# Ledger of designs, part 33: VHH binders against Translation initiation factor eIF2B subunit alpha (eif-2Balpha)

Target 1, 305 residues: Translation initiation factor eIF2B subunit alpha (eif-2Balpha), of Caenorhabditis elegans (p34604)
Amino acid sequence: MVQESIISSFRGKLENDPSKSTSLATVETLLEVLDRSRATTVAEFQNELNQVVAALEKTDYSSTSIRSAADLFTRFTSLAPAALLDQEDFSQVLDLYRQRARSFIKNVRGSRAKISKCARLFFTHHMNILTHSYSKVVLETILDAHKSGYHLHVWVTESQPDASGKLVFEELKKNGVPTTLVLDSCVGYVMERIQAVLVGAEGVMETGGIINKIGTVNVCIIAKSRHVPVYVCAETIKFVREFPLNQADIPQEFKYRTSVIERNNLELEHPDVDYTAPEFLTLIITDVGAMKPEAVGEELIKMYI
Key: E = the ipSAE of ESMFold2; O = the ipSAE of OpenDDE; V2 = 0.75 times the mean of E and O plus 0.25 times the DockQ between their complexes.

## First folded at step 19 (VHH; framework vhh_7aqx_2)

Design M2 (from Y2 with A33T; at its last look DockQ between E and O 0.59; V2 from the best seeds 0.00; counts 0 for: pae O 2.4 > 2)
Fold by ESMFold2, look of step 19:
Structure M2 (fold): chain B 305 residues (1-305), chain A 125 residues (1-125)
Amino acid sequence: as target 1 above (305 residues)
Amino acid sequence: QVQLQESGGGLVQAGGSLRLSCTTSGFTFSDYTMGWFRQAPGEEREFVGAISWSGDTTDYADSVKGRFTISRDNAKNTFYLQMNSLKTEDTAVYYCAADRRFYPGEWLDIEYDYWGQGTQVTVSS
C-alpha cells in the first residue's frame, strides 16, 4: 500500500539515474517519508521510518548500503533539544528534521568529490593502480587524478561473474586513461608492477574491514604479501555497525540478494560479496579524510554522538 | 590526558631559519596524523602543513612550499616544522594539531581532534 508507493519511488530513483548510489537513493526516499509524515511524537515517527526501511531491505538492492544509510539518516535527523521535543506542536520538530535531512543529503551528494580530492594526496604522479570490480567513487577518483595531470596506468579486473570491471575499463578508455583489463586470476602476476590497489566498498564494518564484490579479499591478500598498499574509497554513509570475525560472520542478507535468500537453498549459491579483514587494508579514504582501518569504530561513534 | 606542546618559537631575522617542535603525550603517536597551523593577530587560522602517520605523505600550503619542511620522529613522539627563508608574513602563533585522519589542508570544515597551546614566531625585517 503506502510502502509500495515508497518502494516504487526508491526503484525509480535508481533506474532514472544510473550514477546514483543505493545509499543516496535510500536517504532521498527517507526524506520523502519525512516530508509526508504527520507523526505527532518522536516514537511515532521512528516507527514510521522503521517500517519503510524494513521494506527497502527486502528489495534486491544492497542491504548493506540500505542499512548503513538508513541508520545514519535516522541518527542525523532524530537529534533535537529536549525543550523543543516538549512542544505541543510536533510539526516544528518535523521541520527541524527536514532541514537537517536536506543538509545531510547535500553532504552525501558531495562525498565522491571529497574522496577524490583526498585520495590524490596518496598518488604519485606516475602510478600503476590495480582496481577490482566497479565502484563509482573509485572511477571518479581515478578520472579526477587523470584530469589533474597524474599519469596513471590502471589495471582493472574483469570481476566475474557479472564482469562489472569491463564497465570501468570502457569508461577509463573513453577518457584517455591508459588501462589494461585482466582476468581476476591475473592479480598475482601483475601485482609486482602495482604501486597501489584502489577498491570501493559496499560496506565498511566497525572493525575497519570491508564488504565488497566477491574477489576483493583475494586481491587484498595478494597486495599484502607484496607490500602493496590497499586504499579503500568509501563514503562514510557506507559505515556499518557490524563486527565480523570471518566470512561466516557476515549476515546472509549482505552476501546474497533477497530473491536468492527467499529460494532457501544458499548452500548452492555463489555469494555476491566477501569480507576483507582490516589487517589487509592500508587506509580507508572517506569524505571526512583518510584513516587507518582501526580508526573506523571511533569515527562511527562520532557520527552517532 | 592528551597533551600537545609547541616549542622553539622566538624572534628571527627575515631570511633566517627556525625549527619548531611539538611534543606529545596521552595517545599512541604513530596512530595520529599531525598538522601545523598558524594565526596572525586579527586573521583566521591558516593551514601550514600536515604529515601522515609514518611520515610518507605530506601536504603543504602553497605559501610555504619549498621553504618549510614537516617531519616526525615516532620514537620520540615528536613532530617538527623546519622553517627556512623566513618572511615577515610568516609572523604568527604556530599551533600543532593531531587527528586520526589525514585530509587536504584546504578542507576548512574539518577540525583536528587535539590542539596545542601555540608558540609565537616573529620575523623581523
Scores: ipSAE 0.673, ipTM 0.877, lowest interface PAE 0.9, mean pLDDT 88
Fold by OpenDDE, look of step 19:
Structure M2 (fold): chain B 305 residues (1-305), chain A 125 residues (1-125)
Amino acid sequence: as target 1 above (305 residues)
Amino acid sequence: QVQLQESGGGLVQAGGSLRLSCTTSGFTFSDYTMGWFRQAPGEEREFVGAISWSGDTTDYADSVKGRFTISRDNAKNTFYLQMNSLKTEDTAVYYCAADRRFYPGEWLDIEYDYWGQGTQVTVSS
């Protein structure tokens, strides 16, 4: 019952605010748990969080985003001075966690704006940009650039199977951004017109590679072959402590929805995401700055220290 | 071993110029954003400026904008701080730092990966 209520809250956050990321919804949900927690030990509290995270991962929302967000949240909240931990009253520790959690969430909420600002450093005023699928941070980045006077032309892939790119296309069009919808199969054809590829990430791996909507790796390989830079816009909360070497190394839970894993034969299913290795990426643009893919591992370590 | 070494500091009169250098070793210089920080007596360390990996992008604190210029020579693993029109308030220990990230605006010194030992700059009236 408790799990259902938590899941409901989590879903509600996303349904009530379409602009809200899965990651943000995750940490907000965890904050709610923290606010209500009556744990008396670190272990007890950690267990409580783990249970919630497990429940969230049972949803069909991005497991990658949930996991990365939860891991970072847990890390952030688990940092307490030894002096506080030695006290018999754990309530003070929880209070500290609450404060830290709120600060963390505040930073997460501001991450897209920071990314957008940083990304403009790599734009030219008349740049043709190709994007794949639907990314909130990419969309915001493009729109902000447009509002700032950049005359961008955005090429958006339709991004089958759900045609999520059409949503981006429509939004850009509504905002007066010159945009062209592109068949996934036409990416190679249009790449000669593209000055930069801008994509989001469902997860940023320790390798510096990304997990993103199926078809991303194709786009990036084509871009690389044509010497078109690939920029990834991703919040740091999407950094995941995974080290995949190939497509097969991607965890099943990252590739498929929970409902698909539970009910279907995966041999008959196409993954929802693919892995783009760091060699095909130029920069990872984050809320803490832009970095080369090879720097992601170090940044991840810093985040956990 | 990673090393950052500042040089070029000293005493200069107000209105004068000074050029600081930071020589680096032990890491791939071209993969790092390079920054200058300074700390005056009794004050907190503050951001002065930074330069991107390629040198194509720079950022400066408002207090030094238009007076200070940062450049880099990736072939020499060295970057520079040209300080013109120096003021007494520019008196500080100047530090060079390296970061794999580049972020315009609010620079947090605690996030930088590597630091030099600092060089004293004193501007007299």
Scores: ipSAE 0.057, ipTM 0.532, lowest interface PAE 2.4, mean pLDDT 90
ESMFold2 (binder alone), look of step 19: mean pLDDT 80; pTM 0.820

Design M3 (from Y2 with S54T; at its last look DockQ between E and O 0.91; V2 from the best seeds 0.83)
Fold by ESMFold2, look of step 19:
Parts: structure tokens; sequence; C-alpha cells
Structure M3 (fold): chain B 305 residues (1-305), chain A 125 residues (1-125)
């Protein structure tokens, strides 16, 4: 019942706010647990969190994203001054954790604005931008540049099979951004007109490569061949401790829903995402700064130690 | 291991010019973005300007735009600050810094990885 109510709260956060990432919903759910916790020791509290995370991982949402976000939550909230660790009353430790968790979540909520400002440093005032699929941070970045006086024309792939690029196209048109919706197969045709590719990521790998909506690797290979820079906009909560070498190395939970994994022959199933190796990427633009793909591993290690 | 060393500081009259250098060793210079910072006595450290890995992108504090120019020479592992039209308000210890990341100077919640020891610039009226 407690496990079921936690899962229901988590699903509600994602269903009631389509703009909310799985990662953000995870840490917000863990803050809810922390706020209600009656733990009297660090070990008791960590056990409580681990049980909640295990329950969340059984949902149809990305278990890799949930685990990664939970690890970051724990790492960021468990840092405490040595003086407080000697306190007789564990409630002071919990209060510190709550304060840190709220600060962490506030920073995560503000990440898209920071990424938008950082990305603008790399824009020219007259640009044709190609974007693939639907990324809330990419959308905000484009809108921020537009309202700041940049003259953009945005080429949006349809992004089959779910056609999520149509949502991006409609939102950009509503805001007065010159925008063209194109087939996924049209990328090679339009690339010679493009000054930069701007994409999001479902995950940023320790290798500096990315996992994103199927079709992303095609866009990036074509961009590389035409010497078009590829900028990835991604919050650091999307960083994942994985080292994929090829498409087969992508965790199955990224490629398929849990229900598909459990019931279907995966050799016959269409994957939802692909992997783009770091050699096809120019910059990873994050809420802690822009970095070359080869620097991601160093920054990720700093988050997990 | 990593060394950043500023040079070129000194005393100069208001309206004058000065060029600072930052010589680096112990890391692959071209993998790092570089920044100049300054700190006057009793004040918080202030961002001056930053330059991307290859020098293609720069960011400057509003207080120095149009007067200061940053540049880098990756062949010499050296990073420069050209200061023109100096004001007494520019008096400070100037620090060079290096980081694998390039980010807007107004971000105050993160720090560059490596710092020099600083060089004094004094602008007299």
Amino acid sequence: as target 1 above (305 residues)
Amino acid sequence: QVQLQESGGGLVQAGGSLRLSCTTSGFTFSDYAMGWFRQAPGEEREFVGAISWTGDTTDYADSVKGRFTISRDNAKNTFYLQMNSLKTEDTAVYYCAADRRFYPGEWLDIEYDYWGQGTQVTVSS
C-alpha cells in the first residue's frame, strides 16, 4: 500500500506535467519520502530510499534514468558538515538533507534556463538550426535566442514513429519563429543549409556520447560529413554511468518499454532510441557549462564521488 | 603539477594600457577554456572575461567590454589580457584560471578548476 501510493504519486507527477522529466519526478518523489521520514539513523534512511527507488524502477519509465537520478539525489543530499554528524538528534541531519534536497531540486528546475543562456554563447545572429524530435530544453533554448534578437530559421524533423517533432513545430510557429517541418529522411537534403544541429538527450553517457530518440545518430553522422557542429543540450541529471560501444550496448530499458521487454521477442522490435558516439558531437551544453564530449567522463565522476 | 603564472602587472596611470600574460603548464592547454578574474581589497572576486578552447568564443563582464580584449595562443600555451583605457576602479589582483568547461561569467555558483597566484595591477590618477 505504501509502495503503491509512492508509485501512484510518481506517475501523477509525470502525467500531470508533460514537461517534467523522469529524472525530476524521481527526485521530487524522493524529497516527498524524505519529508515524511521517521528514520533515526543514516542507514535506516538510506534503506528507506533504496526501497522506494526499487519500487520506482518497476514502472514503465526508464529504470536507468530513475537509478541515475536517485544516485545523484543521494550524493548531493548526504554531504554534511562533520559537526552535524555528531548530533544526538538525527532530526537535525534529516533537516539538513531536506534543505539540500530542496536546493538541488530548485537547481534542477532552473537547469533549462541556464542551458539556454550558455548555448546562446555559441549562436550567430543569423542561423539555420536543425533539431530532431522533441526536447523541452532545446525548445526553450531556441525561444530564448529568438526573444534575444537572434534571427533563426528552425528545421524540425517529424521524428517518427510518434511524430513528436510536430509539437515542436507548432510551438515554434506560435511564438513567431520561422520553422519548417521535414521528414526524417530529408535531413541529408537540408543539411547544406544548416549552421548548427541542436538536439537533446535521453542520456549522456560517460563516453561523451548520447542516447536520444531514434534517428539522432543519422542526423549527427550527416552533420559531421557536412562539417556542421552538433550541440547537445542536456541537464546534468541526464548523465549516466554507461560506456556503450555500439547500438547493442544501449540498456534495453532505454530502447523498449518494460512491457515490451517482458512480453516480446526483442530481435523483432523497433527500438525507441539510438546511440551517437562522441566523435559525431561538438559540445555538450549543460547547467554546469558547455564541455567537449571527452570531458563528460571527468565531470560525471565528480558527480558520483 | 598544473601551473598557471600571471605576469605583466604593475603601476599605470589612468587612461593607460597594460597587457597581462598567463603562461601554463601541466595540462593540455587546448583542452581548457581560460578566464581572467580580479579582486580588489575587501571585495568579492569579479569575472573579467573568458575564452573558449580554440579562442572562437569570448565572454566579457559589462564593466570591461570595449576596453579589454582577451586572446590565447595555443602554440605557446599562453593566455592574454589586453587592458586599454584603464580606470582607477580596475585596480586589483588579476588571476588567470582554467576549466574544461566554458560558461557565462555571471554564473557564480561554480568555480574554475585551476587558478594562478595573481598579479597586481594598480591604476593611479
Scores: ipSAE 0.714, ipTM 0.894, lowest interface PAE 0.7, mean pLDDT 87
Fold by OpenDDE, look of step 19:
Structure M3 (fold): chain B 305 residues (1-305), chain A 125 residues (1-125)
Amino acid sequence: as target 1 above (305 residues)
Amino acid sequence: QVQLQESGGGLVQAGGSLRLSCTTSGFTFSDYAMGWFRQAPGEEREFVGAISWTGDTTDYADSVKGRFTISRDNAKNTFYLQMNSLKTEDTAVYYCAADRRFYPGEWLDIEYDYWGQGTQVTVSS
């Protein structure tokens, strides 16, 4: 019952605010759990969080985003001075966790704006950009650049099977951004007109590679072959402690929705995401700055120490 | 051991030019974005400018934009601050810094990983 209510809250956060990321919804949900927690020990509290995270991962929302967000949240909230931990009253520790959690969430909420600002450093005023699928942070980045006087032309892939790119296309058009919808199969054809590829990520791996909408790796390989820079816009909360070497190394839960995993033969299913190795990426643009893919591992370590 | 060493500072008249250099060692220079900062007496350290890994991208504070230019030579592990049209307000200790990240200089919540010792620049009227 408790799990259902938590899942409901989580879903509600996303349904009520389409601009809200899965990651943000995750940490907000965890904060709610923290606010209500009556745990008396660190272990008890951690267990409580783990249970909630497990419940969230049973949803069809991005497991990658949920996991990365939850891991970072837990890391940031679990830091307490030894002096506090030695006290009999665990309530003070929880209070500290709450404060840290709120601060963390505040930073997460501001991450897109920072990414947008950082990304503009790499833009030219008349840049042709190609994007793949639907990314909130990419969309915001482009729109902000447009508002700031950049004359961008955005090429958006349709991004089958759900044609999520069309949503981006429509939003850009609505906002007066010159935009062209592109068939996924035409990416190679249009790449000679593209000056930069801008994509989001469901997860940024320790390798510096990314997990993103199926078709991303194709776009990036083509871009690389044509010496077009590939910029990834991703919040640090999407950094995942995974070290995949290839597509097969990506966890199943990252590739497929939970419902698909539970009900279908995966051999007959297409993954929802693919892995783009770091060699095909130019920069990861984050709320803590732009970095080379090879620097992601170090940044990840910093976040966890 | 990581080392950043500034040079080229000194006394210059207003309207004059000065070129600072920062020589680095102990890390792979090309893997780092580089930045210049300055601190005037009684003032907080402020961002001057930064340059990306390959030199393709630069960022400048508004106060120095159009007057200062940052460049780098990855083969020499050195990057530079060309200061033109110097003003008395430019008087400060100038520091070079290194970070694997490149980000807007206005972000005060992020600190560069490595810093030089600084070089004094004095602009007289």
Scores: ipSAE 0.881, ipTM 0.947, lowest interface PAE 0.4, mean pLDDT 94
ESMFold2 (binder alone), look of step 19: mean pLDDT 81; pTM 0.826

Design M4 (from Y2 with S30G; at its last look DockQ between E and O 0.85; V2 from the best seeds 0.00; counts 0 for: pae E 2.4 > 2)
Fold by OpenDDE, look of step 19:
Structure M4 (fold): chain B 305 residues (1-305), chain A 125 residues (1-125)
Amino acid sequence: as target 1 above (305 residues)
Amino acid sequence: QVQLQESGGGLVQAGGSLRLSCTTSGFTFGDYAMGWFRQAPGEEREFVGAISWSGDTTDYADSVKGRFTISRDNAKNTFYLQMNSLKTEDTAVYYCAADRRFYPGEWLDIEYDYWGQGTQVTVSS
């Protein structure tokens, strides 16, 4: 019952705010748990969080985003001075966790703006950009650049099967950004007109590769073959402690929705995401700066120290 | 051991030019973005400019835009700050810095991983 209420809260956060990321919703939900926690030990509290995370991962929202966000949140909230931990009263520790959690969430909320600002360093005033699927951070980045006087032409893939790219197309058009909707099968055809590929990520792996909407790897391979830079816009909260070497190495829970995993034969299903290896990426643009894919592992380590 | 060493500082008259160099060792130079910072007496350290890994992208503080130029030579593990049209307000200790990340200079909450010892630049009226 408690789990259901938590899931409901989580879903509510996303449903009531379409601009809210799964990651942000996750950490906000975890903060709620923390605020209500009556744990008396670190272990007890961690267990409580783990249970909540497990419940969230049973939803059809991105497991990758939930896991990465939860892991970072947990890490961030688990840091307390030894002197504080030695006290009999665990309430002070929880208070510290609460403060830290709030600070963490504040930073997460500001991450898109930072990414947008950082991304512009790599833009030219007249740039043709191709994007794939729907990414909130990519959309914001493009719109901010447009507002800042960049004359961008954005090429958006339809991004089957759900045609999520059409949403981006419409939003850009609404905001006066020159935009062309592109069939997924036409990416190779239009790439000669593209100066940069800009994509989001559901997860950034330790390899420096990304998990993103199915079709991403195709776009990036084509871009690479044509020497078009590929920029990934991703919040650090999406960094995941996974080290996949290929498509098969990606956890099933990252590839498929929970409902699909539970009900269907996966041999008959297409994944919702694919893995783009670091060799096909130029930069990962994050709220802590742009980095080469090979630097992601080091940054991830820093985040967990 | 990582080392960054600034050189080229000195006394120059207003309107003059100076070129600073930062020579590095102990890390793969091309894997790092490089930055210049400066600190005047009694003032906080401020961002001057930065250059990306390959040198394709640069960022400058507004106060130095159009006057200062950053470049790098990855084969020499060295990057440079060309300062033209120097002003008295440019007087400061100039520091070079290195980080695997490239980010806007106005971000004060992030620090570069490695720093030089600094070189004094004095611009006289």
Scores: ipSAE 0.879, ipTM 0.946, lowest interface PAE 0.4, mean pLDDT 94
Fold by ESMFold2, look of step 19:
Parts: structure tokens; C-alpha cells; sequence
Structure M4 (fold): chain B 305 residues (1-305), chain A 125 residues (1-125)
């Protein structure tokens, strides 16, 4: 029950490793809970996990990422054959959960490399790419292609108001990738030069649409109007069982930090993310292969059956 | 009912060529990525190559790069494997497969959604 120490461990994972995603930190934190668990029933264990997840969601890290990661961790790790569930010693069930959790986390750790290799199959060797905001998987994908001999020019939006695109710009420059930093409002001006848009996602919805940094929907609409493909690089850990139809349908905890929700009139606040409908996306490139947006629902069902 | 049917297999001399076809029915062909796999007697099934929905993107196993070419004709619902410079180690049953996902070859533990029944290719020395 020392939830303050588990939250501190979670924050430490993210603060001490800038390359680590909120999703990965979440599942690593849940593995720590599982390793220490002395639960004697499935219901007791699930309640233990639910308490930790609720505590993690109170942080100002992405609620979308925490929820999707926690849901998939729970589903993938806590499934057991019926014969095993009849065991008198629940510690054997917990040991199976621990095995499955470690396997799951190993796959999650390798996801960005798998996405990078898959994404290269859709690139040409001389390519202008536009990206919006900061995505660790997109950054790794671009750097991997550059190291593999692709002659890229990367156009990065500033991504106001936090200017996180400047971080991408600086990192690409440091690694010798030709890069141009542009205003968010400049996307329409430069799109005629662009061969592909490459973005990350905070969440991939069951509809096949995405939640990502505010401004993403604008980029994708413009890309569609110019017939520029939009590739989303996203780990399957970011798949979320939600069906938004419009911006209003996005849960408020996805749009705002917890501290903002608790202290402010949300009607007057601007969200951190937007929703891009699947019609504006070309492919979702994942650690289990590339897929058209309309296939995401089927893949989510496979994860939960 | 989904059906994948391979054809064009047979006996060929080393250094020769064969062209395999995979005809499909029961699904919207253009919505599926397609792959060729092969299995020699007593061996595990092995990736040969895959092609994206439109045919614009391909991926090949290292053992066949430069010798094999994959293509598709979405108007005919047909998927092809052109095999040149055949070697005796290419002897296997060749299978076509379809999936809504395009799988990179390095992740071959993922089963495709639909499989054909296979066609025998035998390369004699």
C-alpha cells in the first residue's frame, strides 16, 4: 500500500531516462506491483492494480498513455488457462502473471525498433518528411532511416504552445539530419514539397483515428487535401478502446492535465491534444506491422478475446 | 468464404525459372497485404516475401533477394511470385497468405489471417 513510493518510482523512470515513454514506464511500474503482490485471489490482485493505476492517473503525465498501457498490461498478463485458475496456491497464478508481464514488457521495449524497421519499407531514399510535435518513436524512426542511408529532409513544426518540436529539431540537427523548423501555421505553405507526414500518437482509437498533440488534425487535413500520405507511428500499447466521433467526444482527462481539471473551468481551457479521424490517415505503423486505420478495431478485439 | 489457391509449381532444373500465381476470392483483395512462404520437408515454414495492398512496397527474405520478384494485379485478384536463378535449396511447398496487416519479414512469428493450400516446387540438380 505504499502508493507514494510507487508513484515516485514511476516519476523516476521517466525523469532518469528521457527516451522512455509514459506507456513503458506505466507497465514497468505495474510489474513492480505484481512482483511485490501477496494477493490470494484474482479479485484482490485486480483491486491492487486498480488502486495503483488510479494513483498514476492523478499525475500530470498523459492519462491516455497510462490508461491504454494499464488496460493492455492487465489483459495480457492476467489471462490464465482455466486449469491454472483452479490452483489452490494462488502464488502459482501470480508467477504465471509475472512471466507474462516480463514477456510483455520485453516486447514493449523492442517496439520502437520494430516500428522503425517497418516504416523504412514505406520511405523513398530521397524524401521530404513533415512531422508535428515530439514523438520518441518518430524521432527514432527518422534517425534509423538516416543511419541506414536515406537522404531525408525533415520539416518540423514548432508545436506551440510548449514548443516541443524545437526539441526534435535540435536532436535531428545534432545527428546530421537536414532539418527545417516551421511555424504550425506554415504547414499548408510547405505541404507541396512533402512526400509523407510522419506523426506519433498518444492513443490509437478503436475507430482507427488518433489522439495526438494539438495541431495534429490540422496537419493531417492539409496532407489529405494535397494527397500526401500520413503515417502514424504508434506502439500497440497505445491502442485504446474509445470511439470518438468529434473533438467534443474526447474524454476530458485526455485533453487536460489532472491539475487543470481540478482547478479551472474547462470551458475556458484549451486542450493539449486533438482527435484526427481515420479518413485523414493512411497507415498505422506498429510493432506488429503496418495496417490501414480501419483494421485497428479488429486488432483491438484480438487483444481482448 | 475466403479462398487462396496457388498454382504454377512443378519440377525445374537448377538455374531455371518458375512463376507462381495465387488466385483469391471471398474478400476485397485490395484491402489485404499478401505474402509468400515456403516449407521444405521436415523444416519450419519460412518467409519468402510480402507486398503491400497497392503493390507499391515489397519486402523479401535475404535468401531470395535479387532472384525472386513479388507482384500483384488487383484487377485480377491475383498475387505472383517470379522465381529466377533457382537453387536446389529453393525446393519446398510454397504458400500464399493474406492479412490486413503488412508484416515486416523479421517478425515471422505472426500468423497471417488466410493461407492457401500450397504448391510444390522442386528444383533438381
Amino acid sequence: as target 1 above (305 residues)
Amino acid sequence: QVQLQESGGGLVQAGGSLRLSCTTSGFTFGDYAMGWFRQAPGEEREFVGAISWSGDTTDYADSVKGRFTISRDNAKNTFYLQMNSLKTEDTAVYYCAADRRFYPGEWLDIEYDYWGQGTQVTVSS
Scores: ipSAE 0.485, ipTM 0.802, lowest interface PAE 2.4, mean pLDDT 86
ESMFold2 (binder alone), look of step 19: mean pLDDT 80; pTM 0.814

Design M5 (from Y2 with A98T; at its last look DockQ between E and O 0.96; V2 from the best seeds 0.00; counts 0 for: unsure alone 61.7 < 65)
Fold by ESMFold2, look of step 19:
Structure M5 (fold): chain B 305 residues (1-305), chain A 125 residues (1-125)
Amino acid sequence: as target 1 above (305 residues)
Amino acid sequence: QVQLQESGGGLVQAGGSLRLSCTTSGFTFSDYAMGWFRQAPGEEREFVGAISWSGDTTDYADSVKGRFTISRDNAKNTFYLQMNSLKTEDTAVYYCATDRRFYPGEWLDIEYDYWGQGTQVTVSS
């Protein structure tokens, strides 16, 4: 019943605010659990969090976003100095966790604005940008640059099969950004006109490669062949400790919704994402700065205290 | 292992020019972004400017924009700060710093990974 109340709170956060990411909703929900927790040991608290995360993963929201956000939440909030663990009253440990969690969530809430400002350092005043699929952080980055006086022309792929690129196209058009919607198969045709590719990520791997909506690897290979830089805009909450070597190595939870995994023969299902190796990427632009893909592993280590 | 050494500081008259160098060793220079910072006695450390891995992207503090130019020579593993039209308020110890990340200078909640020892710049009236 506690799980049902927490799951309802999680769904409410996402359903009532279309701009809120699954990652942010996850960490806000985990803060609610932490605020209400009566755990007396680290192990008891960790088990409480694990049970909630498992329940959230049974929803049809992105299980990988839930897992990665929960892992970082746990890392940043629950590592205590040995001296504090000697306390006779665990409530002081929980209070430290609460303080760290609130700081962490404040940083997550501000991440898109920081990424937008950092990405602008690499823009020219007149620029043709190609983007694939729908990324809230990429959309915010483009709109921020437009409002700051940059003269952009944005080429948006349809991003089949869900056509999520049409949503990006409509939002950019409503804000007065010159925008062209193209077929996913048109990327090679238009690339010679493009000064930068700008994409998001569902996950940033420890090797510096990314998992993102199906079609991303095609865009990035074409960009590489034409010497067009590929900038990935990604919050550090999307960083994961995975080392895929090829498309088959992508965990199935990235490729398919939970309900599809539970009901279907996955050999017959269309995957939702692909993997782009770091050699096809130029920069990962994050809320802690822009970095070359090979620096992601070191930055991930710094995020763990 | 990582070494940064500033040079080129000294005494200069207001309106004059000075060029700082930061020589580096112990890392692959082209994999790192570089920044200049300064600190006057009794003041907080202040961002001066930064330059990306390739040198194609720069960021400057408003107080030095148009007067200072940063550059890098990846073949020589050396990072430069050309300071023109110097003012007495430019008097400070100047630090070279390096990081694998490149980010806006106004971000105050993160800091560069490696630092030089500093070189004194004194601008007399």
Scores: ipSAE 0.704, ipTM 0.886, lowest interface PAE 0.8, mean pLDDT 88
Fold by OpenDDE, look of step 19:
Structure M5 (fold): chain B 305 residues (1-305), chain A 125 residues (1-125)
Amino acid sequence: as target 1 above (305 residues)
Amino acid sequence: QVQLQESGGGLVQAGGSLRLSCTTSGFTFSDYAMGWFRQAPGEEREFVGAISWSGDTTDYADSVKGRFTISRDNAKNTFYLQMNSLKTEDTAVYYCATDRRFYPGEWLDIEYDYWGQGTQVTVSS
């Protein structure tokens, strides 16, 4: 019952605010748990969080985003001075966790704006950009650039099977951004017109590679072959401690929705995401700055220290 | 060990030019972005400018835009600050810094990983 209520809250956060990321919804949900927690030990509290995270991962929302957000949240909140931990009253520790959690969430909320600002450093005023699928941070980045006087032309892939790119296309059009909808199969054809590829990430791996909407790896490989830079816009909260070497190494829970895993033969299913190895990426643009893919591992370590 | 060393500072008249150098060692130069900062007496340290890994991208403080230029020579592990049209208000200790990240200079919540010792620049009227 408790789990259902938590899941409901989590879903509600996302349903009530379409602009809210899965990651943000995750940490907000965890904050709620923290606010209500009556744990008396670190272990007890950690267990409580783990249970909630497990419940969230049973949803059909991005497991990658949930896991990365939860891990970072837990890491961030679990930092307490030894002096506080030695006290019999654990309530003070929880209070500290609450404060830290709120600060963390505040930073997460501001991450897209920072990414947008950072990304513009790499833009030219008349840049043709190709994007794949629907990314909130990419969309915001493009729109902000447009508002700042950049004359961008955006090429958006339709991004089958759900045609999520059409949503981006429509939004850009509504905002007066010159945009062209592109068949996924035409990416190679249009790449000669593209000056930069801008994509989001469902997860940023320790390798510096990304997990993103199926078709991303195709776009990036094509871009690389044509010497078109590939910029990834991703919040640091999407950094995950996974080290995949290939497509097969991606965890099943990252590839498929929970409902699909539970009910279907995965051999008959295509994944919702693919892995783009770091060699096909130029920069990861984050709320803490732009970095080369090979620097992601180091940044990830810093985040967990 | 990462080392950054500034040079080229000195006394110059207003309207004059000066070129600062930052020589680096102890890391793969091309894997790091570089930045210049300055601190005037009684003032907080402020961002001057930064340059990306390959030098393709630069960022400058508004106060120095059009007057200062940052460049880098990856073969020499050195990056530069060319200061033209110097003003008395440009008087400060100038620091070079490096980080694997490249980000807007206006961001104050993060710092470059490594810093030089600084070089004095004095602009006289």
Scores: ipSAE 0.881, ipTM 0.946, lowest interface PAE 0.4, mean pLDDT 94
ESMFold2 (binder alone), look of step 19: mean pLDDT 77; pTM 0.790

